# VHH binders against c4kar8: the designs that were tried, part 21

Target 1, 263 residues: c4kar8
Amino acid sequence: MAELSTPSPASPAPLDGGRGDELEKFTLRGARQILQLLQDLITHRGLITAHTGGGHSFMTAVLKVDEERGRVVLDPSPDPQANRRALAAPRLTCVTQLDGIRIQFPLVGLGEGQDKGRPALFAPLPAEMLRLQRREFYRLQVPLAHELSCLLKAEDLARKPVEVSARVIDIGAGGVAVVVPTGAAEFVIGGTLPACRLALPDGEPIELDLEVRNLNRQTQRNGTEQLRVGLRFAALPRAADTRIQRYIFKTERALNAKARGGL

## First folded at step 15 (VHH)

Design nc4
Fold by OpenDDE, fold request of step 16:
Structure nc4 (fold): chain B 263 residues (1-263), chain A 124 residues (1-124)
Amino acid sequence: as target 1 above (263 residues)
Amino acid sequence: DVQLVESGGGLVQAGGSLRLSCAASGFTFSSYAMYWGRQAPGKGREWVSGITQSGGSTAYASSVKGRFTISRDNAKNTLYLQMNNLKPEDTALYYCAREWPSYDEYLAEYFQHWGQGTQVTVSS
């Protein structure tokens, strides 16, 4: 009976922007590796969050890799303002997931143009791509059909207590990312949201405390702006952890089965 | 262009107090949560405190909790940090920021809206 050593809850990462030496082992710098990973992103039609700085982002996708010209083609935002921010940014930080593994890469030197008669954004190929193949960084993209939600207890702009039902975008062992309507509540990085309720499909909502880890104003593909909130599980009962892990496992299995032509 | 200008730093003895200010311009100050960070020599940037747009909620690093108080005046576009019971380990360059990168976003160099900082030195 191999004692499944319950992975010690990963100590919450400090709110520091430091590139630790530990990330080098997860960083791809080989041209072929980068091209392959970008091609994989295209194949999987993965949505990418492109961060333009200042707490703003928009949803995009890699449309094409032009090896001859050494550039990547991105789908522009339907919001002209988001595109302007992207073009004005010294660096675009792209974040996505492939098979549950978080992928990050920078793009610099963005330009706009047309690809096959359609508006597109162009950038030189990234010099590096980060592939975080660690369990603690794994995030399951929640299927829309699951309608996973989290009831957040926060304050509004008038400092009144409010409850906001937020859609869960992704979930992992350490936390969730949610989207809330702009102006629905105020959040601050490092802030605690006590006695929130995470609704899983398999039973009663889980009561838990959440810590705000990131905030981003995201322009969606339909042009609507939403607030994306990254939340850490600040205090997670063991039973809740088990349920979350079970949900993740079950969902992953189902998604994999579907991808293999099952169901 | 977003501008953040920190002031109020200086030399203080252990147990002393300082009040930092950050003057913000080039954006709608009241529409953003604001943050204080610090950087000691040879160390990375450390998150110190945050405050919501309205000032209704605040957060603090464990190392400063109970000693530091973040506040804001939206009418003056100014962020404040009251620092009490200062310790030598609080010695750092203190920055005002409109955004703070997530630790999980390792390539998050897109957070560029920091001031020049104000030096705080605490002598034993």
Scores: ipSAE 0.760, ipTM 0.936, lowest interface PAE 0.5, mean pLDDT 88
Fold by ESMFold2, fold request of step 16:
Structure nc4 (fold): chain B 263 residues (1-263), chain A 124 residues (1-124)
Amino acid sequence: as target 1 above (263 residues)
Amino acid sequence: DVQLVESGGGLVQAGGSLRLSCAASGFTFSSYAMYWGRQAPGKGREWVSGITQSGGSTAYASSVKGRFTISRDNAKNTLYLQMNNLKPEDTALYYCAREWPSYDEYLAEYFQHWGQGTQVTVSS
């Protein structure tokens, strides 16, 4: 076979999602489709989160596709520890968005080397890519200028209550993702954070209960590590839901107008 | 090397109790949130409970809340699961983990568990 089949995981066994057969509708397996999607990510300079397992990820990008050798070339992290985790991982799960559509793909057999004299990471082309074109997967990437924040009611390492003002990096109908400095508070997957406050640009902050769904120590492109916390809205009053959706809609319109308007 | 060694499983009657232990070595135990998971024959892996580094906060699957209690002793590098009022559906291989990958079912992340686990069998 000239191309890799669907990769087989090494030990330990990979986490199996509960919606695997429903996701087949969104799965690209054609070599030309995969190459074109990777090229689109390169062209749009898509920032990719590469998950290495064990709650770790790092930010990267596809630099090029080496079609002759059947490989993708990734930007290494400036943090050597992130690169070591990536090289040790049996697979990378890469996640990004393109035009608001969530893109996900596995890379296996990651190796290190150089591309045109610069350090780079290499992997065989993925055998499949997931393009999730459904509203429930949509996450608005919050513009930095909005300075959206969420006040989290948590505990520090000494088990004392702390309030942590966390920057919101994305928001959707079901939750937010935030970043906090590592060590600012303790979190556990499955934990509930009651009475948090989401500050939208309009009106008073929204008081809401949040459930921790993801935790990962994410190495940014500049090598800085932050804790990324994925939070689900546990029970969202209708008025709060309306305000969140209005914010998303208004911001989408503004971003789309800017992209079309030639700036 | 990171090692997690589970113990305390066994055969008990429904309504009974067991206390599981997980001895940790090869890493700074107090720097990690810790988790219990279980896997019944023919079923997928199930998150059971988690506890923060200090032990200040805990979380439980709805199926075990009120019956199971997670705790840790950072001085002894040991994680515990007190299991009360056991039911036949609690029958599974129980294992501890240093991290849990995600609730997000759309990520194909590696799940890691660091030992063979300890069998809990609850008779009707």
Scores: ipSAE 0.453, ipTM 0.801, lowest interface PAE 2.0, mean pLDDT 82
Fold by ESMFold2, fold request of step 16:
Structure nc4 (fold): chain B 263 residues (1-263), chain A 124 residues (1-124)
Amino acid sequence: as target 1 above (263 residues)
Amino acid sequence: DVQLVESGGGLVQAGGSLRLSCAASGFTFSSYAMYWGRQAPGKGREWVSGITQSGGSTAYASSVKGRFTISRDNAKNTLYLQMNNLKPEDTALYYCAREWPSYDEYLAEYFQHWGQGTQVTVSS
């Protein structure tokens, strides 16, 4: 039989057209809107993935907005390599969620300094922020207590088959994101991982084929590096899809009940 | 000073073959998955193929599967693309890359680790 065909991954968005116009509806450019959204991120203590390019990112948070100087202040990484990449990058792309809504904003001109006598990163306020209020982009942030995992059937660096139990950090209708220790296995964007097993809290694990869509060497808040792997569900059976949607719905309901029941 | 230098392009008759090379320097080549992409005139950049750090796994766009073979020589810090049974539709500027843009369409951004490209022109 012929090999399984997969479609080409999407090219980067065109510079002058298509996707940019579609996103304009979700783009905030007003100074007051931007300040309020950044303040909301601070209030909710949102974790931010800061992409430095080259397949690298680090976890951070907005510590404050310095309105007097027109800048945002970010928590630096304990890993000096991550900070050097951020300072050398022409653009830092920050991605986070607020109440299930994806937030994205660029920072340009990042510098190093101090905040309350401690090292900090800072940049001018972003000129725009993307607030993608669309259901198809929803990703449930998996509670740590669930210890949701996905067994990946991959190869190690010596080209030997390996099974890696990867912690699931988010899950949506189309896939999961997982973290694995850097070097535990090798992956390539566009590659397919057959017969992986997604372990939901209820019931037997789901066997499914996964396609690698994202790879980021991500520096965690404690300074350790992990590989974040974005995985798309391939050939998802109806029953498996139903179980995944039920997990998402029940978890959302439980999280909303906690928010209403106490602080 | 990450550098990627492509070579091996040229003019070739339909049905012919070419072998592209990408010489890498300024980073630990064996620690990164590597990619080939291409851009035809008036079109966006298209992912063509990828290969893991060790070379143990590969992936291909459906349009080139069975005709193109990606490989790497980590001792020489070199990435290759063997292109067989070339078609006029394969005409493009071919680039090697140390990373590929996320499938996350909203994370597309400037890449600083791209080569200058090598032109492949396939005549009918």
Scores: ipSAE 0.543, ipTM 0.835, lowest interface PAE 1.7, mean pLDDT 83
Fold by OpenDDE, fold request of step 16:
Structure nc4 (fold): chain B 263 residues (1-263), chain A 124 residues (1-124)
Amino acid sequence: as target 1 above (263 residues)
Amino acid sequence: DVQLVESGGGLVQAGGSLRLSCAASGFTFSSYAMYWGRQAPGKGREWVSGITQSGGSTAYASSVKGRFTISRDNAKNTLYLQMNNLKPEDTALYYCAREWPSYDEYLAEYFQHWGQGTQVTVSS
């Protein structure tokens, strides 16, 4: 009976800009590698969060890689304001996931035009792409059908205690990302949300403390703005950790089986 | 354009106090959580404190908790940091920010709506 040494919970990353040196090993700069990774994003129809600055983002996708012209084609937002922000930004920071691995890349020189008669955004190919192949950065994209939710205990704009049921969009060993309606509650990075409740499909909600790690105003594909909140598990009981890990494992297996055509 | 201008720094003896101010312009100040950070010589940027839009909730780094107080005046578009019982290790350039960078390098660079900073030096 090999005692599965439960890996010691990785110390939470500090709320600092991190050491750039540590990320260098995860940075791809090879032209072929970049092209391949972009093509993989297309093949997997990966949704991309495009950050336009000022804590704003919109959902997009890579539609095409034009190797001959050295450019990437993105799906524009249905929100004209989001597109204007993107075009006005000196740099677009794209964030996505492939097989649970976080991918980030900058786009500079964004322009608008048409691709095959449809509106599109264009940018030169990124000079580099970050692929974070670390367990601590792994996040499972939660299938919509699972309807995971987290009851957040927070304060509203009037400083009154409120409970907000937030949809969980991704989950990992270290935390969750949730979406809340804009204006439903106030959050601050570094803030603690005590006695929250994470609802998993396998039983009673898990009570846990959460720490806010990131905030982003995201324009959805339907044009609605939502607040994305990244939350760290501040205190997670061992039993809860086991349940979360089990859920992730089970879900991954199911997704992989489906991808292989077995379901 | 987003502008943040820090002030109130200076030289102070250990155990002393300072009050920093950050004047914000170019955006709806009351619609954003605000943050203080600092950078000591030869060190990376360190998160110090955050405050919600309304000012109803605050957060602090463990190193400054109980000594520093973040506050805001939305009518004046101003963020404050009251620093009490200052220590030599608090010596740094202090910044206010509308967004706090993630651990990710690209996002950290992109969301740098920081001012020029105000120097705080604490002498032993």
Scores: ipSAE 0.762, ipTM 0.936, lowest interface PAE 0.5, mean pLDDT 88

Design nc4
Fold by ESMFold2, fold request of step 16:
Structure nc4 (fold): chain B 263 residues (1-263), chain A 124 residues (1-124)
Amino acid sequence: as target 1 above (263 residues)
Amino acid sequence: DVQLVESGGGLVQAGGSLRLSCAASGFTFSSYAMYWGRQAPGKGREWVSGITQSGGSTAYASSVKGRFTISRDNAKNTLYLQMNNLKPEDTALYYCAREWPSYDEYLAEYFQHWGQGTQVTVSS
């Protein structure tokens, strides 16, 4: 019965989601619309998380669309292991954000090769792309200059208490995503991290209880591996919620103003 | 390839006990947090329990807390679930998994490192 929970889809595959019926209104299937969206990702230099399965992903980008061959060209990882996992995967699930909208698409039939003498990864164009324009899914990508961090109180592999300063990469109304060096601490989905401290630019750190919701070994663009930890805010007090929402709003407004900056 | 093989299921009377095992191969078992999930008839897959790489921390669904105990033996590459005081509601196909996608349900079917499962049926 378990073999039915991971069926191999036909190629080109529809997007894999547990909510396929609910997601139809967010799904693009037109060839021209798909090409335009991929070109927008190229133009905006969108950083893409490519999930290879088994709790592994790597950061990549669409370098170009080869329209005559019907293929997308991806940036390979400098880590050969990440590239091997990608090539061995029956499909990649690519996730990114464009103008605050989550973009997701599958790539099937990934191969390696050269593009203008440079190593590259190739796949047929996706048959569909998901644009999830829904406010509850919004996650602000934290600008690196803000240096948002969250101090996590966890245990190391020897079962000793450890405090880990984790960089916050995304923040939303319900939680944060952070990265930690692989091996810095142990985490398990469903586990609770009490009395963590979220450092926002506008005051004293916020003390929060956090619940681990997602764990992913992510290969960065420089080839190093980090553990991406998705954390839910447990029982967020009104004052803390207000500070978080204000940070998100102010940062988003500043980023939108910069994006609209023109000639 | 990654392989997870569950065993220890069966038919048991309410109030009874079973111990499930999951034999892991094809990866460095001690480097991964591990999970048990279950699928009851007509229901989606439910998270049951998780355990860290060293076994130092565990987490449980509220429906099983106090009755089930997750453990691991990294020297034997084996994950266990001790199930006590079983109830008819615990009837399900039980899986071990190397990964559990709880925050982003859109990626659930991409995670392929699940066992074939072992059936637990609780009667009376």
Scores: ipSAE 0.526, ipTM 0.832, lowest interface PAE 1.7, mean pLDDT 83
Fold by OpenDDE, fold request of step 16:
Structure nc4 (fold): chain B 263 residues (1-263), chain A 124 residues (1-124)
Amino acid sequence: as target 1 above (263 residues)
Amino acid sequence: DVQLVESGGGLVQAGGSLRLSCAASGFTFSSYAMYWGRQAPGKGREWVSGITQSGGSTAYASSVKGRFTISRDNAKNTLYLQMNNLKPEDTALYYCAREWPSYDEYLAEYFQHWGQGTQVTVSS
């Protein structure tokens, strides 16, 4: 029985912009590869978080790839302010997931117009796309039906201790992303949230310390703004890690079975 | 336009102290968490410290914890960094920032709202 050496938890990436060099192997620059990946995103109707800078983002989707004109067509935000930010941004950073693999790509030269009589955003095809095919970067998109939540212990704008029940939108071996109502609590990148509680379907909540790794003000498709908080597991007991991994595995299997027409 | 202007840097001996200031304008200062970063010669930008909008919570890099103190005055639109027990390895250009690079913004130009920086040099 080969002792599966549990890979040592990868040291958290420094809050510095990381070694860009290490991610080059995951960067696609071939025109055909880029086109194929964009088409795959269309086929799978993947929602994309478009970052406009300054901690702001909105939800969009790739509607079409226009190969003749060398451009991508995006669904505009229902929020005019988000669209203005996008158009004013020197660069739009798009983030999505396909088959559990995180995908990131920049769009430069964003414009607005009409596609088949509907408002649309247009940009030249991305020069590169990042496909993070690493286990450490894997994030399971939590099905809405699971209602996974994390009780965050933080402070409000009045510096009063508050507990915020945040919906978990994705989970991986290293952490979770949650959404909280705007103004519910204050967060700072690098900050620690002690004694939080992650609720999994298989038993009692897991108590753990969390570290804030990213913050994004996200405009939803319904026009409402939410705060997306990326959280790292700062201290995770082995038993908790096992439970999290089990949940991820079980959920992935279920999703794959459903995708195959089994349920 | 968002403007951040750092000041207070200089030459100090090891064990000395400095207080950096960052004057913010062009946005609602009190609505944003703020950060200090630094860049040593030949190195990448390093996160140093962060503070919430209200100033109620702070965070520090392990390398500066216990020596540096971040604070803010929202009435003055000013961010501060008190640096005590300075070491030669603290020598860097120090930046004030309204945003910090995140995992989701890996491909973004995240340094749009950084100041010009203030030089801190710590001699042995």
Scores: ipSAE 0.757, ipTM 0.931, lowest interface PAE 0.5, mean pLDDT 87

